# VH-VL binders against q9umr5, part 19

Target 1, 268 residues: q9umr5
Amino acid sequence: SYKPVIVVHGLFDSSYSFRHLLEYINETHPGTVVTVLDLFDGRESLRPLWEQVQGFREAVVPIMAKAPQGVHLICYSQGGLVCRALLSVMDDHNVDSFISLSSPQMGQYGDTDYLKWLFPTSMRSNLYRICYSPWGQEFSICNYWHDPHHDDLYLNASSFLALINGERDHPNATVWRKNFLRVGHLVLIGGPDDGVITPWQSSFFGFYDANETVLEMEEQLVYLRDSFGLKTLLARGAIVRCPMAGISHTAWHSNRTLYETCIEPWLS

## First folded at step 1 (VH-VL)

Design d4d (framework fv_dargistotug)
Fold by ESMFold2-Fast, scan of step 1:
Formats: structure tokens, sequence, C-alpha cells
Structure d4d (fold): chain C 268 residues (1-268), chain A 122 residues (1-122), chain B 106 residues (1-106)
């Protein structure tokens, strides 16, 4: 019997995106109970990430309670940030593999079609004016907007990502770190041809410095300070990096080779 | 296995009415909206509108109000298209096609019925 | 309504040829464009969505590109089963389809 799998979708997304992923899992691990969470679908994915975390938490509690041997999470794009927060706020989670599919774990700094749909006249260079306002922080996209040229504003105004990454102090930081460290494996997936996640290395906890030079995870203060447990997880061999070229942002959950290489090995 | 199975071809006289069915299986019916698409002989595809399978609320494209009615029977996972006061120009193949209810404008019509030919002639 | 113009409306090609079909939108539709294949007497089949994402089970010889107002569908090496009519569709607003491009054997 295989551990249950819980799937969390991304921005402007729904369970529709995962029909191929479910086919692959059924083929390689027949009998796996897969639950694709139908919360905050479509336009509701724009709601503040802390609100989404609360809703997803309520949905995963009974699934985890029913599976004493553990569960796996597959979390796509923005959903990977929801799952990061879930693992931190739940003192009783039993997640074995947390599989992050092309999620902007250190944030986003790039022009995307979704941003232009919401803010048609904005460029990445001026979006900080909107996102780092109280009004902007009511939108999920702005909760992980990370402008490397306005890092002081990011650290002061980000109501979600800066807190979850331990880049700004929070009273619950110690307990969030303890909870996150309960995870069995952190499987990071992403690639240079994604076209949406900018920089693509954000999926591997790399990010731009003030000169837009990408610094990898091991050079981040978040890692060096071990703010939420990345250094500890890497030291115990719990971080898996699976980069793959040739995959666009909307194809991570529907590419068979990607599934066989990066996802299938972590579904026990 | 997702399937959309439509009713058989219809031959009607002008002024009659017709009701085309589209029976869904292999998925949760209320998780996907149902679209109707028309294709006149030798012509391209024309979107007619959609029906929300959770609420039963239809939306009609311009040109398909009045004589065209979308409806559902969720107990049998079936969508219906009714055309009243049939005219010769209604002669076409009518397709049902599903789309994710929550990602409507981001996502395409991923599964289609086989089509129902409605012929209106004297 | 958003209008989609496909070019060409007809083309004749041989097995092994590279085929390119263009779809132009009357206004910016971002990447909310899908491509469908329709064979005579059959329902349309989804090939590509979000302008460039290949639907599962569709051969890799099919690819899509473009954003904003200009989009292309490319078949890198035409096969006998690819002779069909191809339609673009915008999903930015109420759905509309292009006029279709019929790909015929020479």
Amino acid sequence: as target 1 above (268 residues)
Amino acid sequence: QVQLVQSGSELKKPGASVKVSCKASGYTFTRYAMNWVRQAPGQGLEWMGWINTKTGNPTYAQGFTGRFVFSLDTSVSTAYLQISSLKAEDTAVYYCARVSDYGLFEYPFDYWGQGTLVTVSS
Amino acid sequence: DIQLTQSPSFLSASVGDRVTITCRASQDISSYLAWYQQKPGKAPKLLIYAASTLESGVPSRFSGSGSGTEFTLTISSLQPEDFATYYCQQLYSYPTFGGGTKVEIK
C-alpha cells in the first residue's frame, strides 16, 4: 500500500491541471489515494496566502489523521509556498515527501502574463509600489513578490514570504522551524525553460542579489542562519534537487519524463 | 476514463424543436462547466455558450439567445441543448465540450462529445 | 468579441514537411490561446493550450509559440495522420475560434 498523496495547485489554477499527474501515479503506484484539493481555485487563488494556508490546513488535517504512516505533498507553483507554510504552522503534520514543482521559494521578480492581467501597465521594476502597500498584500502574487532592488521594502512589507523564510522576525519562528524540520524529504523541481518563475533558481532557494546576480541556496542568509531548517535538512541528506531543462511552467504536472525522473522515486 | 456521449442525429422540419443530450462519465460532473459549440456544414467552429454544472446557470453567446436553451440533469450527469422554432440555418453539428469550472478562461476544452448532426429541411 | 484570423486558410504539404500556421488576435490576449485538430467527421481534439503547452499524448512534433496578438502552431515533420483542419481559440474573454487552416496532402 502506498502513502496517500495530497496535491496543491498554483495561481489561477485548479484540479484540472493534474489529470495527467494522476494518470502517471495510477500507472506506477496503483491503489494510491490521491486528493487534489479544490480550494482557492481560479480567481480565488489571488486571496492572501495566509487565508489559503488556513483553508488548506483544515482540508489536510483529516487526511493526515487517517494516514498514520504518513502522506506525501505535491505542490505546484504558488502552491509550493502554501505547502511551505502548512509544514511550519502544523505541529502535528506527518509529511514524508514534500515535492515542490517549480515554486518560487525565494520569491518572484519577473514579468508574467498573470501579473499583466492584474496590473496591465506595470513592469517588474515598478510593481513594488503596488505590492508593498497594505492593499497589495491582500493579493497572493504580492505576498511573494521579491524585488531585489527594494529589499528593505520587501522585508518590511511582505506579510508572508519574508516571515516564512525567516528573513524578518516573527514570534512563532522557533516553533515554525521545529515543525518544518519534521518533513522526511524536500524534493525541489524546476528548470531554466520554465518561462514564468523568475529567476528559475527561486525553485531551488536561489535568488537575485541587488545586481540581479543569482546567488544559490548555500549563499543565502536564510540558509546560512538556518532560519527555518534548510541547512539542517541538507546536512541530514533530506533535500533532493531535480532540475530539468525543456519544461515550460504549465507542463511540470503533465510531463511523463519529469514524473519518472523527479516525482515517482519519492512516492512510497 | 472521461467520456462525453451525445444523442443521435435528428432530422426536423422548420418550426419544430429538438433536444440534444450530452451524457458525461468518468469524472465528477459538477467540477466542469459544459460548453456548446456549433459547426455548420463546411464552416468553422462557433461557441454558443456554457452552463455552470453546479448552479445550472447558462450563459449564451450573442446570437444564441431566445430559441436556444441549455439545461442539466445532474442525477444522470447529462447536459441538454434545446432549439425551438427550428430554421434551415440551424442545420449543423452540435458539440458539447467540458472546461474546468474554476479555470474557465485559463483552460481549454479538453474533452468533446462526438457531435450531433441536426438537419432542418422540408 | 475578440476576432482570430488564421493564415493560411488552406495549405498542401507532403509527409516530412515543416508546417507553420499563424493565428492573429484583434487585441492582446496574453497567452490564453489553444490549438485544436479536427479530422473529417470527428470532434476537435485539443493539441496545445496556454499558447505553448502540449496536451498529454500529443506528439512532440507539434509546438506552439507566441503571446499577445501573434501566435503560431508548428508541425516539425508532417505525418500522414496530421492531415486535418487546425483551429486556434482564445480563452481571454468569451471563447472565439479562428476560421481554421486545412492541411491537405499534395
Scores: ipSAE 0.000, ipTM 0.379, lowest interface PAE 19.3, mean pLDDT 88

Design d4e (framework fv_dargistotug)
Fold by ESMFold2-Fast, scan of step 1:
Structure d4e (fold): chain C 268 residues (1-268), chain A 123 residues (1-123), chain B 106 residues (1-106)
Amino acid sequence: as target 1 above (268 residues)
Amino acid sequence: QVQLVQSGSELKKPGASVKVSCKASGYTFTRYAMNWVRQAPGQGLEWMGWINTKTGNPTYAQGFTGRFVFSLDTSVSTAYLQISSLKAEDTAVYYCAREPLYDSSGWYDFDPWGQGTLVTVSS
Amino acid sequence: DIQLTQSPSFLSASVGDRVTITCRASQDISSYLAWYQQKPGKAPKLLIYAASTLESGVPSRFSGSGSGTEFTLTISSLQPEDFATYYCQQLYSYPTFGGGTKVEIK
């Protein structure tokens, strides 16, 4: 039998977006129990990420408890950050494959229609004034805003991403690292034509330096320090990188070739 | 015979509330999601959101949060749309429409539709 | 959300005419497009799903074609009962409808 699959959606999203993904899973792995979590849908996806982590944690605990052989996570966009935190805060998760679909793992620094809708007069160079305030940190999108020109403000003000990436110290960091390292496989998916995640290499733990030159995962301080386990996972052979061109942000969960190439092999 | 039957027309004054029902028959209620679609007089079709009949969880389209509530009573195979603090701009025909759930096989489409419930808000 | 643009918004035609309605999506929606017929005072009725598959009980004079961003609904020989407004709908993402095409018999 196949391990159960838990799906976590993204910003302004819901379980409705994953019906194509479920069709693909049913075709290739018939009998798989797939649970698409209907939490923090639509505008509720703007709630602070730590609040979302708590709610999703309560939903996944009974699913994991009923599957002693393990479960797989498929986490899309912002949902990939929720799943990062879940794997760190849960002392007893049994996740085999964590499949991250175009998630801004090192943060976001780009003008998107979502940000312009919420902050119409702001451009990416000015958004740090809003996002790195206490008020701004009450919005999920600001929890992973990472301005490479104001890295000191990001490190001091980010209530979520800087902490889960180990870029700022936290009392629980050692436990979070131990918990995260229990994952079987970290499958990273993304691509240059996404159009929303900026830089797109953020989905692979790459990010801008102060000159907006992208540095890959192995050049990041969090990797070099092994702050939450990336270097250990890579050495273990547990990190899978699956970039694909030609896929826009809203299509990662709806492309058959992407599914067959990047997702299907990891659904034991 | 697969069908959706909605409650009758309603005439309400501003500030009142209304609860529209959509009773399903001829199929297993929890195998299909229920969508709500609005059509204002002389206007086109506008998707309001859906409710997962298996979990009971609603998802609302932008513009339909707060005053609009989707709910279910699975014991009588009925979905409900409640609108509170009615405003004149809520005047419309409200339709329920069935769609296969994401964990069901088949193509996604809205079939059948309820006959529609006219909600008129006037003083 | 995905925008659907229908053209024309209105047309007047004679019985027996071939009528074509187009629907353009703002992005690739593969074949996740449905066509509905709505007669005055009635609920919409599904005509075509998956861009080109005719629903059971729908007359064969109706056909759908297209994929990606360009779709068409064709009525090969217009009948009096075809007086109606026609809507396209995408189900690739959160559902959205085209603006509708009103067909009047001359």
Scores: ipSAE 0.006, ipTM 0.586, lowest interface PAE 8.7, mean pLDDT 90

Design d4f (framework fv_dargistotug)
Fold by ESMFold2-Fast, scan of step 1:
Structure d4f (fold): chain C 268 residues (1-268), chain A 122 residues (1-122), chain B 106 residues (1-106)
Amino acid sequence: as target 1 above (268 residues)
Amino acid sequence: QVQLVQSGSELKKPGASVKVSCKASGYTFTRYAMNWVRQAPGQGLEWMGWINTKTGNPTYAQGFTGRFVFSLDTSVSTAYLQISSLKAEDTAVYYCARSYEFGDLYSTLDYWGQGTLVTVSS
Amino acid sequence: DIQLTQSPSFLSASVGDRVTITCRASQDISSYLAWYQQKPGKAPKLLIYAASTLESGVPSRFSGSGSGTEFTLTISSLQPEDFATYYCQQLYSYPTFGGGTKVEIK
């Protein structure tokens, strides 16, 4: 009776991380078919995001085809960007709720141990030199690296995020917008204690200006221009914002209060 | 100013091979895929496939595997189409054309080369 | 492969005429369709992408419409330079072209 749920993991992650989430869903919506996709696990999560979108699309097509009443997506961290692109490239998706768990929807500009492992001599202020090269764009994290001090390079070099956000022109932009707008609900979740997603407001389509002052979604050009449908969705009442303090990046899928407040109401 | 300039016409005997070049200028070569399109005399357009200019990985349409090889020389922003074991039915104008390529997303062919006539006569 | 059928394959028209060309897909391709113009001895030129979006520099007398399986290219007032062959192309799967529509002067 409950719509199936498809889960897409994040950077250096796997299906194992979602065991608590699965138990919560089973408790509140018994009988729900939950599929946690085991593609691009661990180090394979570093593959270019368009490659990941293609692989995840092949996996979700048969699931969606078997569920004429629709499906829900729960997409964690980097996985939220995969799901953004998936909803844009699929002209036949039947997604009701797209639940974005602490995903850098406007990009990432912050130092992490993961970046140091990949680029050991780079600081966030210098990573633009690597990420905005053709070689750098072959790594998923560089596909959504958004340096607010080099926005011109981001707009020109980003092969993924700038395109799906409509920040740079693409021939398929009109079709991508039409497809994305078919989603029933866009549920945005994130918080100030995440510690990885920088700025944390990126999970709510806010981001740094050139002075590293955060401007919220309604002040972004992508919203004001309605580039991929955010303004239309908000006017339709389809955007849900659910910020929560006290949750670290690796805990979004294992906090009961978060689940009950932000996720459970959107699972039908 | 985007330009794609192709090599000159070729006249070949059946069984020979030919290599057509397409030199790009006016844009960053590796940001766009290069497509190949064939047009036999008096016939319509036929998409042969494309090559990813960042990775060098080609994708061939059905009917263009085996004898047809797409390759690149990124140092001179040039794409190549090689046809081996030429047959009379390979007689056609061969066009290169650029498009965006992101995963499984096919994009329009926004700029085209002038075409290279390959004639195979016996 | 997705097949595209263009109709008519040939039409004869006069300067100032409104001409309409249809492209039908063998399956739903959403709006992943482009239109090209080819003049004799020349490479094709992109006119329209995403079914209805006019390419920069293309005269406004050209327009595209449709979605799913039925698409139309319209030239509102035919000019001497518009006598050419027109092709539709789908981009939903491995790209394929329609058979073309030749527009000749009367």
Scores: ipSAE 0.006, ipTM 0.446, lowest interface PAE 13.6, mean pLDDT 89

Design d4g (framework fv_dargistotug)
Fold by ESMFold2-Fast, scan of step 1:
Structure d4g (fold): chain C 268 residues (1-268), chain A 124 residues (1-124), chain B 106 residues (1-106)
Amino acid sequence: as target 1 above (268 residues)
Amino acid sequence: QVQLVQSGSELKKPGASVKVSCKASGYTFTRYAMNWVRQAPGQGLEWMGWINTKTGNPTYAQGFTGRFVFSLDTSVSTAYLQISSLKAEDTAVYYCARDSWGYELPSYYYMDVWGQGTLVTVSS
Amino acid sequence: DIQLTQSPSFLSASVGDRVTITCRASQDISSYLAWYQQKPGKAPKLLIYAASTLESGVPSRFSGSGSGTEFTLTISSLQPEDFATYYCQQLYSYPTFGGGTKVEIK
């Protein structure tokens, strides 16, 4: 039989967004137990990411314990960062495929409707003033705000992303790396027409330099230093990159071709 | 209520081994890392390393690999520091100290609870 | 790795004096600095964490300030029980301690 699938949603989102994904899984892998976690829905998705990690961890532990053959994670948008941290802090996870669905793995530096709703008068160039304060770090979106023009502030103030990416040293980095490396497959999905994740290559561990030129994963210090295991995973053949054009941010979980090409092959 | 209680002082000859214990009470032992800190007579504090209380995986600071071993017995909420092939320069007070940060939440990291210390004297 | 330089190494002061101890980090550690008090023959006790946050139960005469590479611990009105050695510690990466400042009350 098929391993259970756990789904983690994104910013201002809920389990309802995944109804099409569940239909696709049921059609191709009938009998799969799919759990879409109803935690931190809607406005609660703004809670600090470490708080969300704790809550989702409590929810996934019993699911993983009941599935000795392993589980798969499908983690959408901001949810992909939650799942990154889960895999690092859990000493006993049994995740086979971690499917990251258009998640800003190296951070976000873009003007989106979500950010305008929260900070209507702020331009992306000015958000560092809010996000890199202790108050700002109490909001999930600021936990992965990565201003390439103020990288020194990002490295010093980010309470979440800089730590899980190993961009700032942490005493638990070695344990987090060991835990993350237990994952069977890291499946990265994203594309140029997303319209929200900026740069879209953040979903593949690429990001802006100080001139806003994108440097790909293999040029990142986090990869070169193997801070949390990306270089090791790539060397063992465990990283899958599946870019697809023509898909907007809210369509990654409801496009059949995307599902068949990038997700279905990794649901054993 | 939250306490770390260490074993009593030890007087050892050069070449012997010693095992210092640190028993935790008043909290869930496996939620927080345990640090080991050394202080030679009249000297400052020196971080030796830490052990992950969930996995048992130790991390050693520079200069504390080889003769020094961190271990756990989670059934009795106790951490251990073993020093083999003792030398005179190992004479020091050894402290265990709880990391303030649990494994899943970042905070401003500090050592919030300390054991009373174990004096290890190495002489002939 | 990250080195902490503490100054002065020793000071003598009268009860009621304002005492300032400085800690300098070899690189930016943001606010990931703690201060400890160690009395003779006893284990260290946490005074301040996050550079400026007073630990519960610590007298208000103790305060911390600074960020980045320069930090200070201040005792606004020294008391007899403040005879101790004070240590700064960074937790930005693997922990390191400063060399300590011994405060002797006249």
Scores: ipSAE 0.000, ipTM 0.395, lowest interface PAE 17.2, mean pLDDT 87

Design d4h (framework fv_dargistotug)
Fold by ESMFold2-Fast, scan of step 1:
Structure d4h (fold): chain C 268 residues (1-268), chain A 123 residues (1-123), chain B 106 residues (1-106)
Amino acid sequence: as target 1 above (268 residues)
Amino acid sequence: QVQLVQSGSELKKPGASVKVSCKASGYTFTRYAMNWVRQAPGQGLEWMGWINTKTGNPTYAQGFTGRFVFSLDTSVSTAYLQISSLKAEDTAVYYCARTDYIYGEFSPGFDYWGQGTLVTVSS
Amino acid sequence: DIQLTQSPSFLSASVGDRVTITCRASQDISSYLAWYQQKPGKAPKLLIYAASTLESGVPSRFSGSGSGTEFTLTISSLQPEDFATYYCQQLYSYPTFGGGTKVEIK
């Protein structure tokens, strides 16, 4: 039988967003037990990411315990960052495939409709004043705001992303790295037409330098230092990169070609 | 007109609990954060924390974790402060106060305050 | 936490006097400082935010200045209704208030 699949949604999302994904899985892998976690839905998705990590952790423990052969994670957008932290903080996870679906793994630096809805008068150039304040760090989206022109503030104020990426020291870094390295496959999905994740290469651990030139994963200090295991995973052959053009941010979980190309092969 | 109206004074015994309300009107409740500030008799102002009215997330200042709980009922535009296991040291006037979120160079103050709720804890 | 030190803690003044209150922050807070007025038995009222921006409805005799770690509140010509306690507040980090300055009539 197929390993169970756990789905973690993104910002302002709910389980309903994954109805097409569930149809695709049922068609190609009939009998798969798919659990879409109904935690931190809608407005609750704005809660701090460490709070979300704790809640999702408690929800996934019994699912993993019942599946000794392992489970797969499909984690969408902001949910991919939750799953990154889950894999690091859980010393007993049995995740085979971690499928990161257009998630800002190195952070976000772009004007999006979500940010304009939350902060109507803000521009990306001045969001660092909101996000790197104690008030701003109470919003999940600010936990992964990464202003390349204020990298010192990001490193100092980010309560989440800088820590899980090993960009700032943490007492648990060695244990988090060991735990993350237990994953079977890290499947990274994203593309240039997403329209929300900025730069889109953040889904592949690429990001802007101070001149807004994108440096790919292999040029990042977190990769070069192997801070949480990316270099080790790549050397092991465990990282899969699956970029696809023509897909907007809200369509990653409902595109059949994307599913068949990037997701289906990793569901055992 | 913007108003924050708080519940009336309370007299409690040590070990009891109290729940103070702060009802907002005249604006969109979720557009502004709600702060709690206390003032012990003859003392200055002490920020206790805030609650994000959009997410429901409370943040507590040092010394106000555990016994103090901030909550909301957005359907009636009301914020609540609950204090459990009351001590004599909790005797104070408790204020709610709204603030806009920090935007760029803009640094908002607490522009509207409730009238205060006196909580007296005595045996 | 960022500490705010107000001076003086108490001052006596006459109607028509120019009054200056100072607030010193333990670290650079840019312009993230507000000033409040509190009268006995009443809630505080916001006078100034962003160090120097006068809140709407506040008399023009009130002004704020400063940036970084040194700030002042000035009342150019004290009126009878201005006898109150004044507090500075930083909003650069988790909010903290100064100890207050009580302005009494001579």
Scores: ipSAE 0.000, ipTM 0.421, lowest interface PAE 15.9, mean pLDDT 89

Design d4i (framework fv_dargistotug)
Fold by ESMFold2-Fast, scan of step 1:
Structure d4i (fold): chain C 268 residues (1-268), chain A 122 residues (1-122), chain B 106 residues (1-106)
Amino acid sequence: as target 1 above (268 residues)
Amino acid sequence: QVQLVQSGSELKKPGASVKVSCKASGYTFTRYAMNWVRQAPGQGLEWMGWINTKTGNPTYAQGFTGRFVFSLDTSVSTAYLQISSLKAEDTAVYYCARLYGDESYWGHFDIWGQGTLVTVSS
Amino acid sequence: DIQLTQSPSFLSASVGDRVTITCRASQDISSYLAWYQQKPGKAPKLLIYAASTLESGVPSRFSGSGSGTEFTLTISSLQPEDFATYYCQQLYSYPTFGGGTKVEIK
């Protein structure tokens, strides 16, 4: 009997994107109850991330309550940030494996097609002007915009990512850390050919310094300070890093080799 | 096939309340957001806000918080607009409209209700 | 809030005329612009979305063009049923409508 799996989609996405993933799970772990949450689909995925976290929380509570042995989360792209916040705000989550599929865990700093659809005249160097305004923070993509040249603005204005990463103080930070540390395994997946997540190492908690040189997770203050438990999880052996080349952003949930290598082993 | 059908016209006195309904048919109600648009007599179209049909979470445009409430009854595929403490300036035709969109573009209002005239006078 | 300015506000035209309506946005909205037709006493009807994509069932005499801040709706050969008010709408952020352009006979 396998633990139930909860799937959380990404930006401008819906449950339909995961049909191949469901086929793979059914083949390797037959009988697994998989729930793909169809909240905040399409344009609704642009809603503020804290609003999405509340909605997804309401949806996952009864699923977790019905599974005393635990559940697994598979969270794609922006959905990985929703899942990060869920694991922090829920005092009673019973998540075993949290599988993050190419999610910008330290933020995004790159011109993507999604960003161009919303702000076509903005270069990545200029987007901080709109994203770090109160108006910009009403859009999910701005909630994890992380301009390495304006880190002080990011720390002051980010209403979501800076808080869940413990980069800015919050009254609930200690409780959020305690809750997040309840997770069994943090499985990080991403790769250099993603084409959307910039830098791609953001999926592994690496990010740009002020010179746009990528510093890996172990060099981040978030890790060194153990702000939400990354250093503790790594010391426990609970962090799995599974990079794979040759996979574009929209293919992480539909590549069999990726599934067999990075996801299947963690679906007990 | 795909339709939005609204409730009939209302004549109300100042201070009363009104509840306008918008019944969807021909598609999965929770797949698309429902929007409300107002048109005062002889005026243009004014977006009031929208409601997420999966979560029930409403978003109100500036000027439409407080007295205006968006709600749903998913079991009958119906969205509601309630206006409390009616004022003469609330006299308008109220439209519901479906937002259709996908990953390649922000979307558009592809299907509209026929409109509900709310008249507030004494 | 993104403001949309339509010009002209009123237009008199004859059957067979080419009619062009302009919509200008206060900031860049890429191609996130739709056009609607509204006849007296009726709900608006979608004509064009994504600035230039014709909605299914809409006659080919209607076309849209533009991107960024400047958009146009063109009716290549005006028909009797085309006398109506036309509205542009942006969905780049929270929706706003232009003020409308009334196309009248004569």
Scores: ipSAE 0.005, ipTM 0.401, lowest interface PAE 16.0, mean pLDDT 88

Design d4j (framework fv_dargistotug)
Fold by ESMFold2-Fast, scan of step 1:
Structure d4j (fold): chain C 268 residues (1-268), chain A 122 residues (1-122), chain B 106 residues (1-106)
Amino acid sequence: as target 1 above (268 residues)
Amino acid sequence: QVQLVQSGSELKKPGASVKVSCKASGYTFTRYAMNWVRQAPGQGLEWMGWINTKTGNPTYAQGFTGRFVFSLDTSVSTAYLQISSLKAEDTAVYYCARHDYFSESLYPYDYWGQGTLVTVSS
Amino acid sequence: DIQLTQSPSFLSASVGDRVTITCRASQDISSYLAWYQQKPGKAPKLLIYAASTLESGVPSRFSGSGSGTEFTLTISSLQPEDFATYYCQQLYSYPTFGGGTKVEIK
């Protein structure tokens, strides 16, 4: 028998997006109990990420309780940030593999169709004015907006990402780090042809400096300070990097080669 | 169909408290933020803040922290504004207005309550 | 907070006149500006959102234009029922309203 798999979707997403992923899992690991959480679907995915974290937490507790051998998380796009927070706030999670499918782990800074749909007249250079307001922080996409030209505003105003990354002080930071470090494997997936996640290296904890030059994970202050355990996880061999070219943002959960290469080996 | 109905006018003495209600009907209460806007006699509109109807989290504009409390009762689709330690300068018409931030587009205040006049006089 | 300055604060016009009201923002607010009409003793009514989009049911004589820091509300042919105070509102940051423009018909 295989460990149960919990799937957390992304922005403007639903369980339908994962039909191919479920087919792949059933083919390679028949009998696996897969739960795709149908919370915050569609436009409700715009709700504040801390609200989503609480809702998903309530849903995952009974699943984890019934699986003393452990569970796996597959978290897509924005859902990867929800899962990061879940692993930090839960004192008793039993997650073995946390599989992050093209999630903006260090944040987003790019003009995408999602942002243009919500903020049609704004350019990425101007979104800091909306997103770093208290009103803007009531939208999930603004919770991980990371403008490299206004890092002071990001650190002061980000109600979610800066806290989860340990970039801003929080009373629970030590406990969150301890909880996150319970994870068995952190499997990072992403690629240059995603077309939405900007920079795409954000899926691997890389991000822009003030000149929009991408610095990789090992050059980030959050890694160097080991703020939530990345350096510790890498040192114990628990971080897996699986970049793949040729995959657009909406195809990470429906590409068989991606599944066989990056996901299947981490499902036990 | 969509309606926001506010409680009736109030006459209070300085130092008293008042609680204004705003009852929503004709839509799903938790899909829309509830905003509060004040208008003193002969003055313009002043945004006071908003409350997230799903989470219950209030956000207050500068100048409206401390004596002002936003709350809600989702079981009866009602939002509340409480003002404590009333002062003469709190005399105003208080409006509730919905904001559809969960919609496909950012949409301004499409429906307003009729307003509640709060008069603070000795 | 973003400040909105409306001009004029008061105007008097005849039925059939073209009326123009200006709203200026203290910083760039893109197109996140709405216009409201308020009649005495009544709640405000939404006229225009996203700077230029007419709300359903609002007469076509009302139009909005502008982006960035300068915005205009135009009433192409003033009617008796247009006697009211008009307010602009920015929704780019914490919402703020302009001071209002009272339109009186001669």
Scores: ipSAE 0.000, ipTM 0.399, lowest interface PAE 16.7, mean pLDDT 87

